# Ledger of designs, part 28: VH-VL binders against Poly(ADP-ribose) glycohydrolase 2 (parg-2)

Target 1, 213 residues: Poly(ADP-ribose) glycohydrolase 2 (parg-2), of Caenorhabditis elegans (q9n5l4r222to434)
Amino acid sequence: ENWKLRETNLLPDVQVFDKMSIEETALCTQIDFANKRLGGGVLKGGAVQEEIRFMMCPEMMVAILLNDVTQDLEAISIVGAYVFSSYTGYSNTLKWAKITPKHSAQNNNSFRDQFGRLQTETVAIDAVRNAGTPLECLLNQLTTEKLTREVRKAAIGFLSAGDGFSKIPVVSGWWGCGAFRGNKPLKFLIQVIACGISDRPLQFCTFGDTELA
Short names: E, the ipSAE of ESMFold2; O, the ipSAE of OpenDDE; V2, 0.75 times the mean of E and O plus 0.25 times the DockQ between their complexes.

## First folded at step 14 (VH-VL; framework fv_flanvotumab)

Design u03 (from s03 with light chain A55Y W94S; at its last fold request DockQ between E and O 0.46; V2 from the best seeds 0.00; counts 0 for: pae E 7.9 > 2)
Fold by ESMFold2, fold request of step 15:
Structure u03 (fold): chain C 213 residues (1-213), chain A 123 residues (1-123), chain B 108 residues (1-108)
Amino acid sequence: as target 1 above (213 residues)
Amino acid sequence: QVQLVQSGSELKKPGASVKISCKASGYTFSSYAMNWVRQAPGQGLESMGWINTNTGNPTYAQGFTGRFVFSMDTSVSTAYLQISSLKAEDTAIYYCARHFDYYDSYGWPFDYWGQGTLVTVSS
Amino acid sequence: EIVLTQSPATLSLSPGERATLSCRASQSVDNYLAWYQQKPGQAPRLLIYDASNRYTGIPARFSGSGSGTDFTLTISSLEPEDFAVYYCQQYSDSPLYTFGQGTKLEIK
C-alpha cells in the first residue's frame, strides 16, 4: 500500500462531540471498535460498542459468517445495514427498545445509492492490545512498529471502498482505549493523521463514559 | 514498580503442609488475577490455576483440586498457595504470576512473575 | 483442553544465526498466544503476546507470527543472552491457560 505517500493533508477538518454516540449518525463512515474477529462477543452475550451495533443491525451478523480474522492491513466495510431497533444502557444494563428517530434516521430511503443500499458505512477496525503497567502500555504504543501498524489500520479503514463515500465524514471515538488500554491522546492523533492521509473530515465522539476500568 | 515477592524455599517431609506467599506491590491488587505455576525439576511450566483478586474465588486446573488451596489477604495484597499432604512429586518451584483481570471475553498473558519458591519434599 | 506442542525440543545454534521456534495448538486459539523466555534460576519473562505483539523493552530481533493453530517465534540474529528455554502459552476463551513443553535454545 501507498499510505506513506499521502502526506499533503496533515491537518484534516475535525469536529469533536461530547455526548453524541457514533451509532446515531447517518451519511457517514461509522467506525466499529472491533475485535480482530468481527462481531466480538455478540453471539456470547457481550454488550459493548461493537456488540450493540450488531444487535441493532442484525444484517451485519451475516458478515460474521463470511469473514475470517482481520489481518493488520485489513478492514471490513459493511454498507447499507438497516437499523431495526434502539437500546438503552450498555454492558450488563443493556435493554432492547423500540426504534427511535435518532437511530431510524439512517433508514431514510433518500439516502439509498444506485444499488438500493443505504449510504451509511460501518467500518470495523481492530486495535492493538497493550499489556503491562500504564507506562509500559504507553511506551509500547509509541514504538515505530506500533505507531505504523495503528496508522495503517486506521488509514485503510478510513479509505472509502465504494462510490459516494469519498470526502464524507469519518465518525469515530476512543478506538482501542477501553479493554485494549490505548492511550487516548495518542489514539486521537493517530486517527487525525489517518483522516489526513485518506482526505476525509473527522467527527470525533468523546462518548460520555470515556474511562473503562 | 510492579513486584511480586514470594516466601523463601521450604524443605518438608511427606505428609506435611506448606503455605507459600506472594506479596504484590506497585499496582492495584484487585486489577489482576493471581496465577500459580508449577515447574518440577528439569521440567516445563504447568498452570495450576488462579484466584480472582476481587472476589477471592479460585479456579483450579485439572489435577490441582483437593490438596491445593488458593487464598488471599487483600489488606496486605498477598496471595497464598497452600499444599497439604505433601508428596515427593510436589517437589518443584512454584511461581506466582499476574494477568489482567478485565470483565470481557479475552484472556491476557502473564506480564509479571514472582521469583519462585522451591519446595522440596523428601523423607 | 488445548495442548500446545513445541518443536524442536532442542535447537543448537551459534551467536549471529537465525532461530525459528514453532508452537502448534490442538485447536484454534486465534492470536491469543504468548512466548516466554526462561534462563536457569530465573522466572519466565514475557517476550511476545497476541502472537506478534512485542512486549515493552524486548529487542527488535524477537518477532512472532502465526494465528489459529500454528505459531512461530523468530530471533533474527542470536545474541549470547538469547540462549535459554522458550515456552509458548495460550490464553484463548478456554477457562485455563496452558503452556507448551518448551524449546531449549543452546550454544552449538
Scores: ipSAE 0.015, ipTM 0.595, lowest interface PAE 7.9, mean pLDDT 75
Fold by OpenDDE, fold request of step 15:
Structure u03 (fold): chain C 213 residues (1-213), chain A 123 residues (1-123), chain B 108 residues (1-108)
Amino acid sequence: as target 1 above (213 residues)
Amino acid sequence: QVQLVQSGSELKKPGASVKISCKASGYTFSSYAMNWVRQAPGQGLESMGWINTNTGNPTYAQGFTGRFVFSMDTSVSTAYLQISSLKAEDTAIYYCARHFDYYDSYGWPFDYWGQGTLVTVSS
Amino acid sequence: EIVLTQSPATLSLSPGERATLSCRASQSVDNYLAWYQQKPGQAPRLLIYDASNRYTGIPARFSGSGSGTDFTLTISSLEPEDFAVYYCQQYSDSPLYTFGQGTKLEIK
């Protein structure tokens, strides 16, 4: 499908949350800030957003076996992963804990579709990596090539859901802004545009950086 | 402006020690690991390892254990390379270079380099 | 340890010509491959990272390609200032961010 030919709502419904995490949501599309190789460093001791998500739902790791390097115009959709554990901390401070209600909410059997899948989708999209100073990184991101790539990537990711996910929220955050050194305002705007293209509402998790959204 | 400024050239005798400094400026010191690269005269680049500027934990490449010590002082955004028991074969230009460190999750190229420090070991 | 082998060792060309430099890895490094340029008496400078991403400020005549084990640096039309030594580096295997042995690009 050619996303450029789609009618778009340039002003999608956007909600910003400063205290909600992506993995606490249900009946939605959760965005995985992925590496080109799905799962990132989950098998090598990595413990950032993608790795944590996969460790919360170990059955997602099967998808790693089924996927090679993600292409620029490719997004990976994983539907129905069961959450087995919660966590505290991040990276070096990561500790696993018994599953909490916030995370187990998406395990509700009433959310299962006709195929028995929990109606929570995880969409993995990788971002452009940027090297150099913040300005150099920004300049790299603002090239026509990179902007087009990122908009298309997000659009494809947000459109990856089947009919059952039509117009349900996309839950995302600072995609590509951590390890990949993306510009937060720019990445926010790109995702807003992508939601407009996909005709889906955006729930944006800022994790305390709400002023940038 | 990002700058890595290294200390000046050193002339040492075999068995002596040398400590090279690399002062960083223009960026958040702890967000980038500091690498050390050796280049012997007329030879290629050789990665020596790096120091985590957040934790201070050094990682040494094979062949650079024992006599080579990475350290840092965050208060002055400076990384140090100390070489003890110097040998003639240690004669080289030593570079510091940064790479982005996001919880040591993925590798990054060396985007900024120091100007290099020549260490000459001769009797 | 991942070993990077560059070829050729020396490349003699004239200004205006196309230069093609090769870097081969002993095992896959995905796209975690960088190219550096070093001129005499200077520190290396980053040209390409992630195999094909041109670093900011680097002229468009420089391009990188490849993935896995085989990589190429291409200079479409050599300028006089391009004659230098070029190194590839992998940063997929921490802590050993190894370099190739270098290719010397000299003027014919």
Scores: ipSAE 0.901, ipTM 0.960, lowest interface PAE 0.5, mean pLDDT 94
ESMFold2, look of step 14: ipSAE 0.013; ipTM 0.615
ESMFold2 (binder alone), look of step 14: mean pLDDT 90; pTM 0.927
OpenDDE, look of step 14: ipSAE 0.851; ipTM 0.940
ESMFold2, fold request of step 15: ipSAE 0.005, 0.014; ipTM 0.514, 0.571
ESMFold2 (binder alone), fold request of step 15: mean pLDDT 90, 90, 90; pTM 0.923, 0.929, 0.927
OpenDDE, fold request of step 15: ipSAE 0.896, 0.900; ipTM 0.960, 0.959

Design u04 (from s03 with light chain N31Y T56K; at its last look DockQ between E and O 0.71; V2 from the best seeds 0.00; counts 0 for: pae E 10.0 > 2)
Fold by ESMFold2, look of step 14:
Structure u04 (fold): chain C 213 residues (1-213), chain A 123 residues (1-123), chain B 108 residues (1-108)
Amino acid sequence: as target 1 above (213 residues)
Amino acid sequence: QVQLVQSGSELKKPGASVKISCKASGYTFSSYAMNWVRQAPGQGLESMGWINTNTGNPTYAQGFTGRFVFSMDTSVSTAYLQISSLKAEDTAIYYCARHFDYYDSYGWPFDYWGQGTLVTVSS
Amino acid sequence: EIVLTQSPATLSLSPGERATLSCRASQSVDYYLAWYQQKPGQAPRLLIYDASNRAKGIPARFSGSGSGTDFTLTISSLEPEDFAVYYCQQYSDWPLYTFGQGTKLEIK
């Protein structure tokens, strides 16, 4: 596939943030840690990263109506969504909050292009779900099949930039490392490789996890 | 290693109550929801619902509201199923089974099961 | 409520043969489908999760396939210990997890 031909690119610029959420950024490609079915549990009362993002940006819910289950070689790009609210909490503690400056950065009208679209992209990519003991979970993720799938998915997502996004950073984090039990160092490396393939800088949000080597 | 050990078989009369225990070991109890599954003699598996081991909040499947109560004691990593006003049709094997519980809207398979507790209700 | 219908109800085969068991959902469950094996007097054992992933310690002769509404469990070469009842389970529609009615795999 095309992504293998781009493996000769130099290592991407990587910057790590421990205090920033992905949704606090603007003029970038924000990675949505998606379910295979876009929106995840947002219509069923789910309340983690993807569901929170869709609640903050209701315009993204239209994409649920337009999309089928995401295949391994597919990613979904949404450009120009407006942020209408902020939040506190997570999962069963999630609560609506009045919009704050840190969550409204992408709403800046000076960032609109010639067609009136806000110049922020959200790209949805789904991760592999992992089960078993901690050791079995790690070994499963290291198989050629799982590694290849994860690199391909991330690379496709990172290459799906719309016009005007191809040169800006990808903002991501612990993709698939929560309930799907992705190994954090491994998922970080996969995304670094994918940014190298796509020739884009990576801004990685650790959300307070300082054990990254 | 992960283990779910249930209390022993029970013989009860109609109208009595029973409380089945399921003691977990080998893992962090609050990271997995505890499910209860009924299997009547010669029949298939029927999900009764589950308890969120982080909050203690139960969720009951349709048809299991009222006489069936899920509870837990986190200090001993034990889940309980209580059935009150026992009826003859409550005769079954009752299994506990865990599933990974990180998101309240996502399902996971039941990776470990208890050995089952036979409850027999007869006059 | 998502209904899972397993077929056949009973499958009679000999050791060494290939077994194919079907599970059909009344509506899409995506890939959120598991297979369990239950031997007499024992608790169910997880074989396959997320339609195609083998659980811990499950031999390679067990494989799962399918997505959406149509799922298959295949046992490539039956061993004597494989004769049991097999259940499918969906976990796509929280909190409404449901099981199929079972397929009994018996020795011919």
Scores: ipSAE 0.006, ipTM 0.520, lowest interface PAE 10.0, mean pLDDT 75
Fold by OpenDDE, look of step 14:
Structure u04 (fold): chain C 213 residues (1-213), chain A 123 residues (1-123), chain B 108 residues (1-108)
Amino acid sequence: as target 1 above (213 residues)
Amino acid sequence: QVQLVQSGSELKKPGASVKISCKASGYTFSSYAMNWVRQAPGQGLESMGWINTNTGNPTYAQGFTGRFVFSMDTSVSTAYLQISSLKAEDTAIYYCARHFDYYDSYGWPFDYWGQGTLVTVSS
Amino acid sequence: EIVLTQSPATLSLSPGERATLSCRASQSVDYYLAWYQQKPGQAPRLLIYDASNRAKGIPARFSGSGSGTDFTLTISSLEPEDFAVYYCQQYSDWPLYTFGQGTKLEIK
């Protein structure tokens, strides 16, 4: 509950990117739109954001072995995963691709820390799943319980790296707005709030849907 | 607003075929997979499988291959279940039910159901 | 195939009483479990999804709990309209779904 004790929560610097993807960034915290069970369907043919991220960086799969079902107050931080491959498409159109400069920025050896780890963090935060019509889903997300859960989840994730990551960008996007049927404007605002709480700028990838940001 | 309306009751003889329709309204048809569930008289619910309403790809549960065919017509937001070579054991209420389908990933509950279609197979 | 076993087969209670229904999976389904209510002559209705989330319009007296292999549907105080058959369903084994055999909640 420490996030509520923060007296100063200024609005963070927010940059919106229409064409930039999360995985092409470096020296930042990349958000994994995660399932409660880390990795989602990566081992079962899944091919959306989380699975793609894990397929690009297979070392991340080790974390699956070390984690059970993620709790509401938990986030998973993975630091230093190497990008081995790229991709094209999404879901049914997903194809393997040789590593490209676009996705290899985080592989720069000059970015390694004292432990030899690439200083790019992936934070996995799972969103609430919403059933029903779009309106029903929105109404569910606007309950005090669900709002609190999501804000807290994002805040915990964005604070996971500690105070040393203050002012280090969080690179995110439509968290929980795909398979989990989250509301895009609401999820954007939740992440803005979380970045304010964590004192971190938000780089928001809209993937061509900038008008909603 | 969301509705799944199924075709009416059917009375068939053994060996015949039946085609049940499930018309969807009030939502984007292709964003939800359509499931078929069988319930024999006095029995529980049996998942038969589902059809991807975007690709048209069907997935059949164990025991529901061969004589059972899922199809759809996106132009009228309708899913179909065809049963061939009907048997007395096929006597049941058949339900259509939707589940959210985001790029053919992850499982979801069936949030809306049709009213059911009774198929009676008797000589 | 994941098999769901519900218990008891029949539960006889009176209005106002607490009902506890069990659903056990043959293997872990994580939290991918739903509960449905079916009244005579009607289609099933979604009550709970993801083990503990109430569907829209479902009264607060309905609650779901559990994870892995052991799940519970609780009705804190039965209303006359609550007497029906209840089914659990897993969607962890996607793309395949399976139902429990059902629990009949009848009036004593």
Scores: ipSAE 0.642, ipTM 0.868, lowest interface PAE 0.9, mean pLDDT 93
ESMFold2 (binder alone), look of step 14: mean pLDDT 91; pTM 0.933

Design u05 (from s03 with heavy chain S31D N54D, light chain W94Y; at its last look DockQ between E and O 0.74; V2 from the best seeds 0.00; counts 0 for: pae E 9.3 > 2)
Fold by ESMFold2, look of step 14:
Structure u05 (fold): chain C 213 residues (1-213), chain A 123 residues (1-123), chain B 108 residues (1-108)
Amino acid sequence: as target 1 above (213 residues)
Amino acid sequence: QVQLVQSGSELKKPGASVKISCKASGYTFSDYAMNWVRQAPGQGLESMGWINTDTGNPTYAQGFTGRFVFSMDTSVSTAYLQISSLKAEDTAIYYCARHFDYYDSYGWPFDYWGQGTLVTVSS
Amino acid sequence: EIVLTQSPATLSLSPGERATLSCRASQSVDNYLAWYQQKPGQAPRLLIYDASNRATGIPARFSGSGSGTDFTLTISSLEPEDFAVYYCQQYSDYPLYTFGQGTKLEIK
């Protein structure tokens, strides 16, 4: 019930973006919609959000070698990954593309910390998987157990920011809403609550879903 | 209301063929792969493989790569299992079951099953 | 191929008792393991998925635990309707999945 007590905090500053990819931001905490095993299927030919991010930023693949399966109260933070490529398509239509101007912020040396790392954090958090009909998926997600787990996972990830990230926005999107069948309004609200707990602004990418924009 | 309704029981002679249907309703057919599971009398469950309902591509488990053919008709949301050159050992209940298929690297459990079709092969 | 070995083959218990069913995988399946219940003359029914997640509509007395190679289905207080055959299934080895041989839970 810790999240219920934290609901009395002021609501976080929330901005919603329809046409932005999470991976195109700098000076922020970017959320990786992770498998509990970091990298997901990137070494096996998977091509959804996490796998695309790891292909664009191969420095993140080192984290696969250094990490074990994440537990419900764990999140993994990767600081300073550089974008080396871009993409078009998704899944079985995925194609390499040249880096676009949207990635130019990473070349700004004023965004580097005292160790020379980009002040861009990628935090990997896994979501629960939901089976059944759409109604059964929603009912499962609404149990006290699942709600508490999801809020705590997101809050831990959002709080894990290192020095220099205290008020830097969290950039996220439909965490767990694709293959894991999370309910979009519910997962959005969970992340708003987590940003309130962590006292951080939220920049939310809808990826073309205008219902919340 | 998700339903998988299979065709009725079949009594066949050795050497014949059978085609079992599994009609899906209550969900988007192409979102779920269709699995076939065999259960011989008094035995456990044996996965035969599955068909990708978006592409029509089958995947067969070992031992099921010959006389067993998975197919489908998306216009009527129906998957089919055809068994040719029937043998007495093919006597079993055959179930269809769906699993969520998102073209990711993750497997999913079988959340809904058909009622089963008994195929009996005897002389 | 990943082999799932269930134990015991038969478990004889009375209503109200606690049942513990085991499933061991020949190699790690992570948490990609489900439990199914099959009553006589019926199709299997999904009970637990991803090792510990109860499917919707499944009574709270059913719980799953374990990861890697060793998994347990627990029924905390048996009801008369719980006497059935229980199967574990792995779905870690995409694209092919396998079942355990089953554990029959019967009335003593």
Scores: ipSAE 0.013, ipTM 0.559, lowest interface PAE 9.3, mean pLDDT 73
Fold by OpenDDE, look of step 14:
Structure u05 (fold): chain C 213 residues (1-213), chain A 123 residues (1-123), chain B 108 residues (1-108)
Amino acid sequence: as target 1 above (213 residues)
Amino acid sequence: QVQLVQSGSELKKPGASVKISCKASGYTFSDYAMNWVRQAPGQGLESMGWINTDTGNPTYAQGFTGRFVFSMDTSVSTAYLQISSLKAEDTAIYYCARHFDYYDSYGWPFDYWGQGTLVTVSS
Amino acid sequence: EIVLTQSPATLSLSPGERATLSCRASQSVDNYLAWYQQKPGQAPRLLIYDASNRATGIPARFSGSGSGTDFTLTISSLEPEDFAVYYCQQYSDYPLYTFGQGTKLEIK
């Protein structure tokens, strides 16, 4: 509630990656583009960003049992999930794949903390869904209420690990810009602001849409 | 700019067939599923099901299997509802309405509607 | 199948009054609930989606609330053009959609 009182006033370091995926990183906070109900459709045949992340790390599904509908001021942090498999494709083209070095880097035992947890955090933040035409969707997102909600949501998520994670990278991308029809430039800026608030650098995965970043 | 324009009113006899069209414009046709909603005279809205406008795969609600067929033609951005073996109980206004379809994964509200097509079945 | 029950069946009020419409689901639909307005001779119009999000162009006097099984549409101060039939809809049971039976808001 006091996120506005934080004296950051500095733009965070932002790195844009064209080919890097969120789930191939380690020793950082990976953002889960979440549904209000954690895990989304992972148990119902869903096959987009959140479901893929959970399928890669099945231990994360335990968190589904512990969480109900995520509130506007809530984010869910999952630390130390082990990667068991990789994947190819997306949605209807999604296929299981044997674990690869690209995704297994975060499984390195040398990255375990004092509690034996892998020091890779997944933070689930749900975005606002937008209905209507592209213009209507944008207008909905630009209201004071929705802007405040999204900035606050991102900030809460990026602050979830506490002050000890200052300067630790947040790895994110087009949060809420797929199924939720968010505006890419706006969602980028919102996350930059949130990283500024949380004093964390942003590693932004564009998946080929670098021009928009 | 988004418009769903339906075909005109139909008067049919029992046992006949009817095919209603819904032409979409102002958006990418295949990005939105097309739903069909029935409203009998003086009654509420009934979801009949919808068609995936990308794959052509239809989903029918309970009670709307068999005589009801959803189809589409992407080349003219048009969805169709065909009702065979018409009954008096099929007398209703039929609406088409779109919902956003992102990889067939999530439910969405119906944000735009056609003007409706009255089908009257009378002997 | 998720059944939505709306109440009251008919609501008689005067312009300027507050209207409260209820929609109850037979099981949880999370926040995947929409409200539609239908005037005589017209197609339904989307008012609220995801329980509380106002659709574009919808006046601020319309608001939605609730989650799980109990939902409410509120019109803070009725205008003459607000007298219509209102339907709730769930899209939680994807790919299945269902509507409530409707509430008729009529002028007293």
Scores: ipSAE 0.716, ipTM 0.883, lowest interface PAE 0.8, mean pLDDT 93
ESMFold2 (binder alone), look of step 14: mean pLDDT 91; pTM 0.934

